# VH-VL binders against SHC-transforming protein 3 (SHC3): the designs that were tried, part 3

Target 1, 186 residues: SHC-transforming protein 3 (SHC3), of Homo sapiens (Human) (q92529r149to334)
Amino acid sequence: LGPGVTYVVKYLGCIEVLRSMRSLDFSTRTQITREAISRVCEAVPGAKGAFKKRKPPSKMLSSILGKSNLQFAGMSISLTISTASLNLRTPDSKQIIANHHMRSISFASGGDPDTTDYVAYVAKDPVNRRACHILECCDGLAQDVIGSIGQAFELRFKQYLQCPTKIPALHDRMQSLDEPWTEEEG

## First folded at step 1 (VH-VL)

Design reo_b6 (framework fv_reozalimab_arm2)
Fold by ESMFold2-Fast, scan of step 1:
Structure reo_b6 (fold): chain C 186 residues (1-186), chain A 128 residues (1-128), chain B 110 residues (1-110)
Amino acid sequence: as target 1 above (186 residues)
Amino acid sequence: QVQLVQSGAEVKKPGSSVKVSCKASGGTFSSYAISWVRQAPGQGLEWMGGIIPIFGTANYAQKFQGRVTITADKSTSTAYMELSSLRSEDTAVYYCARDYVYTSGDTYLYNPSYMDVWGQGTTVTVSS
Amino acid sequence: QSVLTQPPSASGTPGQRVTISCSGSSSNIGSNTVNWYQQLPGTAPKLLIYSNNQRPSGVPDRFSGSKSGTSASLAISGLQSEDEADYYCAAWDDSLSGPVFGGGIKLTVL
């Protein structure tokens, strides 16, 4: 990925996630992102919103999702994917919509048969505590976007495998957007 | 829901190779890792290796390094495990399983033991 | 030989509480989370507990996990006949750069 890969996509919005993704199994994480896509698409005029296979959510799934934030709903954005972050800007680069460092991202999925044009990821930031962010991609682009996000995660996984016996100390401030990802002891 | 379906049973001669397939359906193939775990008759579970299909990069248990090759074909949502130089001790049931990569925090980037969906298993018998 | 240590067998009667132990080292259980798998006769393993104490959807609350230091435990309350199975603990091992399993315990329900 080098300095990052940039895509032009539509940002549809986000929905609050009330529990840590680490506390949920993978099937539940996938169901949460699928339900988040459905809810945000239904709330945004002009979204493709074709969910022919959508079933009513379980009470458990409904308890995990909170309120939607549609402040930037429907706008085209410049999405830059790198090993450091997912950076969302207006197309003219004048405004930062969000900058989600990789360590703040707990789950990502996209290009699913039921939601082929959508990518969703769960991240923490100063504006939204923990939220599932929904991106709408042009035909076929969702697979490239999720692939690039996966490649960024894979490169970080390779870093872990190179030094698996040395556990870096993590500091509360190291989780902020202005500080390094890890702090090595000593 | 994601389902993993494996190829059928194989009977092989010592010194040959076997290639087992694992086809994923019903979910996003590229957002997780696929691990391979074997179980000899009456014995416990043994991890052989895993792959992250998005990149195609595999990681192998030291015991199998040089004998096992794990690959993935994203176009068919299928992962493969090929084991060469077969011995009678390789007689086992071979499982594929979906692992999730933890991405929150640098120390928790990969957790291959969190295998939430398992294939039905493929019996490989090595006999002369 | 397995990297994580479990007793080879255990037994209980219906309604009893049984505890299954799993012992490791600083490079595995001491530094990483523990997962538990249930294997019924003739079937593939099934995820029972992940991240020390979390249950997947569909797993009854009578199954619980815990971890302390380099050891972990699986507790089964109100034991039922359908719980007769092999149980495996597993954890990532920093030294081996891969997951390791316990040898498994055969639980017999009398």
Scores: ipSAE 0.015, ipTM 0.521, lowest interface PAE 6.7, mean pLDDT 80

Design reo_d7 (framework fv_reozalimab_arm2)
Fold by ESMFold2-Fast, scan of step 1:
Structure reo_d7 (fold): chain C 186 residues (1-186), chain A 123 residues (1-123), chain B 110 residues (1-110)
Amino acid sequence: as target 1 above (186 residues)
Amino acid sequence: QVQLVQSGAEVKKPGSSVKVSCKASGGTFSSYAISWVRQAPGQGLEWMGGIIPIFGTANYAQKFQGRVTITADKSTSTAYMELSSLRSEDTAVYYCARGYFSNEDYEYYFDYWGQGTTVTVSS
Amino acid sequence: QSVLTQPPSASGTPGQRVTISCSGSSSNIGSNTVNWYQQLPGTAPKLLIYSNNQRPSGVPDRFSGSKSGTSASLAISGLQSEDEADYYCAAWDDSLSGPVFGGGIKLTVL
């Protein structure tokens, strides 16, 4: 990825995630992204729509998802994916929407058969705390976007492993000066 | 739901090669790798290597470097492990396993496993 | 040869609490999280514990994990006959740039 790869996508919004992804079962992580896509699509006028049919969410899943933030809903953005971050800006680059450091991203999924045009990722930031962010891509682009995110994940993980002063897991560094975020429910 | 389905048992002669497949169904590819882990009769688990299908780059355990090749075909959601220059000590059950890793948590673990493929190397 | 050290065998009776140990070094357990796998006779391994102490859906709360320094342990409370299996600890190893496993422990339920 070098300095990064840039895509033009539609930002639909995000939903607060009230628990650390580390504390959740692997199947629950996937369910959170799917439920977040569904709820954001239902809330945003003109969204393409993710599911033809949707089962009601479990009580547990509903307890994990909090408030939505639709401040930038429906906006076209420039998404730059690098080993350092996912950077979201207006296409004219005049405004930064979000800059999610790669270390702050715990999960990403997208381009699945039932959500073919959607990419979702869970990230920590100062405004939304931990949230699941939803991107709507034009036909076929979701696969490229999630592929680039996956590549950045792998390269960042490899950098961590090869660093002589590597950073320990987040839960082991909750008291570190380099880790200001609280884990679990903040 | 996520499943990993492997190809059937193989009987091979010393010096030959074997190629085992692992077809993944369900789930997502982000934050996941497909690894190969073997188990000789009555022995423990030994990691051979893995590949992140989206990136396409494989990493190998030092012991197997030069003899093992791990590949993935994204279009069929299938990973492959080819082991060459087979010896009797390569007789084992070969498992594929999906490795989850996370940059936020610095985790690495195998959340789903294939059923295993028995490879017997005999003369 | 396994990188992480586990006792080769253990036994218990139904209802007993059994603890399975796993010892490593600073390059593996000391720096990274520990996960545990259960292998029932004749089957593939199954994820039992991840992130030191988390259970996947479907794993009973009788199973718990812990980590301290370069060592980890798996506790099985209220031992049942269906728990008879091989148990493996695992962690990422920084020096080897890959996951490593314990030698495995055969747990027999009498």
Scores: ipSAE 0.014, ipTM 0.564, lowest interface PAE 7.5, mean pLDDT 80

Design sat0 (framework fv_satralizumab)
Fold by ESMFold2-Fast, scan of step 1:
Structure sat0 (fold): chain C 186 residues (1-186), chain A 122 residues (1-122), chain B 107 residues (1-107)
Amino acid sequence: as target 1 above (186 residues)
Amino acid sequence: QVQLQESGPGLVKPSETLSLTCAVSGYSISSGYYWSWVRQPPGEGLEWIGFIYYSGSTNYNPSLQGRVTISRDNSKNTLYLQMNSLRAEDTAVYYCARDLGYEDTWYYMDVWGEGTLVTVSS
Amino acid sequence: DIQMTQSPSSLSASVGDSVTITCQASQDISNYLNWYQQKPGKAPELLIYDASNLETGVPSRFSGSGSGTDFTFTISSLEAEDAATYYCQQYDNLPLTFGQGTKVEIE
């Protein structure tokens, strides 16, 4: 990635995740994103997909997912992926729907054969708490989107290993009050 | 340097609505950060009331039962707290604070106002 | 909600003493805990962030440690100006919650 890559996708909504993703193994994280996609898609009119083969979720998986937030459901958005964040804006860039700092994103999933056109990611923010956000992509785009997110994860981790980020002293932070941490890192 | 200064009525009666202001200087509230309200009853501990993000989104402590509204006026660089259905238990010093966090965490409150005492009594 | 339990509720000590305050979270909060000092009649002031990081300008006699559910705050050599109430605060999840406070009195 350069300074960021941008895609046009549909935002379907999010669903609260009631447990820290760090406490869950990879298989459980994948199942949670799949179940989140199913529930949000069922709740949003006009969402792609016929869930023909869906098994009922286990009690454990159901206990991890909470309330849905569909305030922005069905909106076409401009998604910018960078090493700093996932930025969701209206396509004309006049409104920010969400800006999730890469450090706040604990997991991302996409290109699953059962949910081919969907990308899901779990992020922590003050409005939705810890939530799984669902994106609907046109054919083939989901693979590109998840690939770019994976590349951003890898590059951010490499940056950390080479020059770990440290919280500056309070007075130093006050002098560099240009942008909130959620918009742009450093 | 960033400074916060609260102001309010001092004495209010039960069932009335409390209105507090927090004047911010040294930083534009529309430019960033979360801005919180915290209260402290006399001789007791601290209770987080809620916040407003620079974009306008808000979140409130469920313990306050939907009685609170936090808002802002960007042109005056001022934050507001309204609390309805006041009870004697709402007597407290009310603080305005700036929230700033790191990593995947939320915040810590790095700048606080001096606080304003609100007494709820007949 | 995440509940924060502090102990002791109060303590009395002499200048030069070492004092320790503990804070326990009702669930795992990683290292997402801050410590504040509140002197009588004043607003709280941040001393320690992310469980163990000392804020700039704060004397080195203050320290914090711990992760998960159990945290400690220590003043290694108490000064007269340290008479205050100390609060822990978690920010792993909303609502933000504080411990009930520990009052440190100089005898």
Scores: ipSAE 0.014, ipTM 0.495, lowest interface PAE 7.5, mean pLDDT 80

Design sat_a1 (from sat0 with heavy chain D99Y L100I G101T Y102N E103P D104S T105Y W106D Y108A M109F V111Y; framework fv_satralizumab)
Fold by ESMFold2-Fast, scan of step 1:
Structure sat_a1 (fold): chain C 186 residues (1-186), chain A 122 residues (1-122), chain B 107 residues (1-107)
Amino acid sequence: as target 1 above (186 residues)
Amino acid sequence: QVQLQESGPGLVKPSETLSLTCAVSGYSISSGYYWSWVRQPPGEGLEWIGFIYYSGSTNYNPSLQGRVTISRDNSKNTLYLQMNSLRAEDTAVYYCARYITNPSYDYAFDYWGEGTLVTVSS
Amino acid sequence: DIQMTQSPSSLSASVGDSVTITCQASQDISNYLNWYQQKPGKAPELLIYDASNLETGVPSRFSGSGSGTDFTFTISSLEAEDAATYYCQQYDNLPLTFGQGTKVEIE
C-alpha cells in the first residue's frame, strides 16, 4: 500500500452505532452493517438500493442503530486506504470529508452478494461518535475496496508485532467474500 | 504556516452577548478540519466550547448549548463565537484552535491562537 | 461526559529528574488521548497524540503510555524549560474533555 491506494466512490452517509463492536459476535456485526446499508440507502435520493428482498430488522438490531448523518450524502469522494487511515476527500483532493485512523475502525464489510456494490465500516470520530459509514461503489469495485481495507488491517497488524502492543483478532475487524476474513487469507 | 488570532472586547457586562472573532491565515477554513473554541478561566483548566466543521456543521459542549453559536465567513477566512447571557463565571481566556485529522495521526488541537481575555463584570 | 482526572495536581522536581504524571478516564477511551504543554501566558501546545505518539519537533524525553482508563506521561530528564502545566485530553467521545492539569515546577 505504501502511501495508500485511492478509489473514487460515492459516500452515502453514516448511522450511529450505540454499542461497541467488541461486545457483539461476528454475525451480529455483519447484520448491523447490512441493516445500516439498507437504512442509509433508503434515506438517500439516487442511491441504488441494495436489496430486492429485505428481511425486516429485528428489535435488537434497531436498538443498536441510532440517528443517521446525511450531511455529505451522495457525494463522489476520493477514498485513500493506507496502514494509517481511511481518508475521504473531494475528488480534487482539496477538501477532507473524514479521516478515520485504522485503530478507530472496529469492523468493515462489503462486496457480499446481498450488498454487492456497498462497503460499510464502523469508526469513531468526534462528530459522529461511533458510526457505520456507507460507501457505494461501481462496477465490482466494492470487492477491491474491501480487499484493500483488509490488506491495510493485516499490514498494520504486522507493524504492531514489531512493537510489544496487544492486538485484537484481525479477522473480527473484516469480512471477506464468502467467509470471515483471517490473517492467512488477507 | 497556519496562524490563528483572536480578537474581541476585554470587558463585557453580565447578561450581555459576547462576540469574538478569530482570523485564520496560512490555510483556508473551507478546505478542511474542525475549527474550535476552547476557554480557560484564570488559574483554572481548559474547557472545550464547540467546533465547526469546514462544511458548516457545528457541535457544542452540552454544558453551553443554547448559549453559544459558532460560525464562519469563508470569504474573510474568519471564525466567530457568540455567547449570550454572560455571567461572571464566563470570565476566561478564549482560544480558537484547529482540530486536526490527517493520515499520520488522528484528532488533536495542533494550532492555537494566542487567546483573548474576556472579563465579565459590571 | 467522560471525566478526566490527573494526578498529582502539582509537583516540584530538579533538572535531570524523571517526572511522571497520570491521567484516568471515567470510562474506556481506548488510546484516544492527547497530552498538551502550557507555559505561563501561552497557548497549549501538542506534545503527544494517540496516547504514545510524539508530535513532530517535540524532544524525545517526553513520552506517553497507557490504554483504556489509565494513562501516564513521563519526562525522562527534566530541563528548566519544561516548567509548565500539562493537560491530558480525550477524543473518544463528545464533548471533548481535559484533565484538570498538572503544574510542573523546577527547583
Scores: ipSAE 0.006, ipTM 0.466, lowest interface PAE 12.0, mean pLDDT 80

Design sat_a12 (framework fv_satralizumab)
Fold by ESMFold2-Fast, scan of step 1:
Structure sat_a12 (fold): chain C 186 residues (1-186), chain A 126 residues (1-126), chain B 107 residues (1-107)
Amino acid sequence: as target 1 above (186 residues)
Amino acid sequence: QVQLQESGPGLVKPSETLSLTCAVSGYSISSGYYWSWVRQPPGEGLEWIGFIYYSGSTNYNPSLQGRVTISRDNSKNTLYLQMNSLRAEDTAVYYCARDKTYIYNPEHSEYGMDVWGEGTLVTVSS
Amino acid sequence: DIQMTQSPSSLSASVGDSVTITCQASQDISNYLNWYQQKPGKAPELLIYDASNLETGVPSRFSGSGSGTDFTFTISSLEAEDAATYYCQQYDNLPLTFGQGTKVEIE
């Protein structure tokens, strides 16, 4: 990724996640991101996702998701993905909307058949606490975006371990409570 | 089972340096977690002193800056606390504890001190 | 520093009673709060993490709730072995800070 790869995407907003991703199994993490995409899309005018006949969320999912922050909803942004961070800036003014260090990101998903144009990631920051951030991409771009995020995680983990062996899949690492993915000094 | 055991001099004179040891068994301290030191003056509450991350990074309570050093010896699987310029107010039971965190940035990590040593009493008097 | 204030400082109750302890943070800490139990002469033990999650092996009579600045810890049916001091602790920001403790005495 070198100095980072940049995409132009739409930031739809975020929704607070009231429980640690580590306290949830993989299936629940995936359900949380899908429900977050649904709720944020319904709240933002002009979002691509028109959800037809959406099933009501379970009581469990509703208890995990909190309030939405739509302050920057619908903005086109420059998303720069590097081994250090996901950096969200305005394309015109270069104003920073958010800078989420790789270490602060606990889960990411996107480009799935049921959420084809969306990327969601859960990150901690001083403003939004732990929140699921939703990005809307042009047709086909979501796969590139999530792929670049995955590559950034792989490169950071490889740097941390200084290991030439293939890095374990993201979801396997997120299920481990005994090893960190990245080294804070390096 | 992970176990922590503190040891130290018991009695220290004012203005001297305190040196405490925490022996860890059942888990390699170089493999993960934050490792914290917490103290409790007799009859009072808990005060966090600082921690060392398994990578070697440390952070200390600002109220104790300049007096505290936390270190480790991976080959002995042992944690250390040094505190200089001791005063009567430093009399306390000193605990080491494992912090249940898996994000290296402590300001954005989930904590829970899930394993504690039994504590060692340090009395500061002449 | 984030200040944690517990109420009450002490309470006395009988076996079978339900008791509630509160903890207030000086600023919004989201759900980044733990609860510990300390029995006389022993080290603290983690009971609740992330405000409401029960630690493994902890009896279900213990529960936590709250978010932001106001948090509650409840023992639904007090047992003799619950005589202890209980502490809340925030991990939203460094330094890590504890409440002053609530002593629970059994009559």
Scores: ipSAE 0.007, ipTM 0.477, lowest interface PAE 10.8, mean pLDDT 80

Design sat_a14 (framework fv_satralizumab)
Fold by ESMFold2-Fast, scan of step 1:
Structure sat_a14 (fold): chain C 186 residues (1-186), chain A 127 residues (1-127), chain B 107 residues (1-107)
Amino acid sequence: as target 1 above (186 residues)
Amino acid sequence: QVQLQESGPGLVKPSETLSLTCAVSGYSISSGYYWSWVRQPPGEGLEWIGFIYYSGSTNYNPSLQGRVTISRDNSKNTLYLQMNSLRAEDTAVYYCARGKDYTFIQNPSYDYYMDVWGEGTLVTVSS
Amino acid sequence: DIQMTQSPSSLSASVGDSVTITCQASQDISNYLNWYQQKPGKAPELLIYDASNLETGVPSRFSGSGSGTDFTFTISSLEAEDAATYYCQQYDNLPLTFGQGTKVEIE
């Protein structure tokens, strides 16, 4: 992945996630990303995927998802994916929308048949705490984006595997993802 | 519909190198997933050998003492397992299997479960 | 490495019986556990992923529960075709490890 791979996507916003992904089963994690995409898309004018006949959310999903943050909704952004972070900037690179360390990202989805043009990822940062961030992609790009995120996760994990005497178990690493991001580099 | 088919020599002498192939149809191995090898000695349980990620990155079970190489040929849509310094204890049915794709991913692990398996190929190590 | 221990190693039951198998991890693995079924002479098939989620096409009589270090797998009404060896597998840490298997026989 080198210095990173950059994609031009639309940032739609994020919605707070009130529980750790580790405390949820896989099915619930996928439902959270789908519901987050649906809610953010409904709230953003001009979003590509309008969900006109959405089912009411279950009590479980309603208890996990909090308030939306739409401060940067609808902006075209440069998304740079590297083993260090997901960096979201304006296309001219003058403003940073968000910088999420890979260690702070617990779960991601992209190219789901129900939401084919969307990428969602759950990350911790000082502003939004734990939130599910929603990106809208051009046709086919969502698969490239999620693939690059997956490659970054794998390469970062593989770097740790090169120093096995200093590597904590995956469980210990996943617990580290629950710590707030402190705006420190690395 | 994805199908995996293992093939190999069936009988290998001690100290030789085992070479197995896994032909994949119905899905491009370069498009996603982790592609794993798992073995099972006769009458015993399952042991994970390692995997190759669709990009070519590999990870191996440390218990195999660095004896394993997993590779792929994208043009043939085929996975390979090579294991050197074979011993009687390496006698097993060898399976290839497909792991979780990138539609939903968990950091740091992407191999949640193995949903598609080949039928297996028996390898006997004897003189 | 995370050690997975299944109990019992084998059991015999009649069609219509409820069967429970347990799986214990040597350390906390959250819900990062799968269950596989292996019929004689065949490859394993995924039944349950992430401790409690039923794989597509798998009959509803199969279920899983648990988290942390203690997990259970249940067949609510045993069928003749359920005679097989069942394996749990953790994916919380590499290397991936399996339980030793539980053989389910029909009497």
Scores: ipSAE 0.019, ipTM 0.483, lowest interface PAE 6.1, mean pLDDT 81

Design sat_a15 (framework fv_satralizumab)
Fold by ESMFold2-Fast, scan of step 1:
Structure sat_a15 (fold): chain C 186 residues (1-186), chain A 129 residues (1-129), chain B 107 residues (1-107)
Amino acid sequence: as target 1 above (186 residues)
Amino acid sequence: QVQLQESGPGLVKPSETLSLTCAVSGYSISSGYYWSWVRQPPGEGLEWIGFIYYSGSTNYNPSLQGRVTISRDNSKNTLYLQMNSLRAEDTAVYYCARGSRTYIFSNPDYTYSGAFDIWGEGTLVTVSS
Amino acid sequence: DIQMTQSPSSLSASVGDSVTITCQASQDISNYLNWYQQKPGKAPELLIYDASNLETGVPSRFSGSGSGTDFTFTISSLEAEDAATYYCQQYDNLPLTFGQGTKVEIE
């Protein structure tokens, strides 16, 4: 990624996340991001998914999601993805909307069949504490965005070890099952 | 319900090699997290020894002068610590611990340093002739 | 290496008292600091992560604050079961380092 990869996307807003993502299983994390996307889409005029019906959230999900911050809702932004951060700026790059260091990000997902044009990530910052940030992408771009975020985490992990060692490719991680590893008996 | 249980020889002579095991139950060590060793000399503080990431990558405390190897056996769901050239100063309770700060893109969890949320009970190693 | 210095090294207090422990990093570690409790004869337990977040199952009387180089850990109303040694730990950079510990005794 070098100095970073830049995309133009629409920032829809964020919703406070009241629990640590590490305390939740992958299924619950995915449900939280889908619920966050649904709520923000319903609140933002012109969002692609705002008209769709959604399942009522469980009590558990409702207890995890807090207040919404829609201060920058519907803005086109320049998103730069690097091993250091996700940097959100005005499209002319003159003003920073947010800069989320990669270490402050605990989860990211996007481009799923049910939310094809959306990317969501959970990050800590001084204003929103821990929040799920929602991006709307066009023309299949969501897959590229989430892929670049994944690549940035892979490269950052190699840097953290101070000696670049082989790390499993992102697709191997994404396809892993939650089951004990057993060695095949020859 | 994740549990870690250390075991070792108890008493080791100076200049010998220490071998410790940490049996993990309730979670597959190949599925995520950093798996660390931490030691504590009697009456003293905690010293991080090193970790092995679920992928097999390791990192060690430079203060241990290259004397340490951390490994795992995924089929037995067990972690290992080997330390050579033992000295009296290596007398300590040795803990294994699970460390996490999650960056989640897949199942299992992707981990990148952080808090030690699960600890074993510890095993005392005395280095004495 | 990042050096972590705790103060005080030990303290004695009565049940119901509020006690504060400080931890100072030799360089800026943002909020990448955890606090652990170790009771006599037992393994450490995580209480606070990322400087100010309470671990699941930990009583609300425990809290943490701070960023950069100066951090505090507070027990708002001390209970007899809180007699323990408390450690801070940074994870901004490798090697991971702990403070020297603060022993809390109940009078």
Scores: ipSAE 0.015, ipTM 0.523, lowest interface PAE 7.2, mean pLDDT 80

Design sat_a4 (framework fv_satralizumab)
Fold by ESMFold2-Fast, scan of step 1:
Structure sat_a4 (fold): chain C 186 residues (1-186), chain A 123 residues (1-123), chain B 107 residues (1-107)
Amino acid sequence: as target 1 above (186 residues)
Amino acid sequence: QVQLQESGPGLVKPSETLSLTCAVSGYSISSGYYWSWVRQPPGEGLEWIGFIYYSGSTNYNPSLQGRVTISRDNSKNTLYLQMNSLRAEDTAVYYCARGTIYNPDYEYAFDIWGEGTLVTVSS
Amino acid sequence: DIQMTQSPSSLSASVGDSVTITCQASQDISNYLNWYQQKPGKAPELLIYDASNLETGVPSRFSGSGSGTDFTFTISSLEAEDAATYYCQQYDNLPLTFGQGTKVEIE
């Protein structure tokens, strides 16, 4: 990834996530992101739409998802993916929509057959607490985007494996918390 | 759906070079993940050989480093394994597998595997 | 290298039985452990990742637990289709290493 890779995508919005992703199994995390994609797509005019037909969400899933924030819905943005962060800004770089440090991101998924053009990730920041952010991509681009996010996660993981002194101590402390991943000062 | 399919020679002589291919469909190998090779001698357990990153960087099991090369052809969406100085102990089923991330913190699992291809090393 | 040791090497059990397999790491690997199922003549399949998380599409009768050096894999009610060899795998450090496998047979 070097200094990062940049994609032009559409930001559709985010939905508050009321439970720590660490407290949920992978199946539940995946269902949450799929339900978030569906709800945001239904709420945003001009969205492609994720599902042709879907099951009603369980009461449990509905209790995990909170209010939508559609302040920046439908905007084309420049998404820069690096090992440090996901940076979302307007294409002219005049406004930052969001900057999520990799440590603040607890889950990401995208390019699935039922939601081929969508990428979703769960991140926390001081404003939105914890939210699932939805990106709409052009044909084939969703796979590139989720692949780059996955590569950023893997590079961070590889650094952890190869530098065992300082990073494991931080990891051990964070694993004892309800939200083990938090932003740190530079 | 993502699918991996290995192919290669059934029989190779000692000291020759093994060349295997893994054809990937349903996902671009240049777009992400760790693409890995794992082998299994008949009746034995699994041994990780190495992987190639999205960026093209590779990492190999130290026990095999110096004998093995993993590469890719993005235009064909295909992975390759080349291993030199073959010995009888290299007889195994060779699998191509995708290493995935389920969350950003330390989850690395092989979620998709090819069917495997048997390589017998004998004279 | 981190050595992974499974116990038992093999077992036989009846349909409906609860089966437990253990995996021990030669050093602390936190929760960085996956479990795979390999049926005869087939490639391995991921069942459990990060010690205790069930992969999507995998039946709920499979579960994992443990941390540090000692890990457990359980099948709560064995079915005939569960006849397979099960492998643990650590990803705390390179090289990635697997246990020797536990063969589960139906009697």
Scores: ipSAE 0.011, ipTM 0.489, lowest interface PAE 9.5, mean pLDDT 80

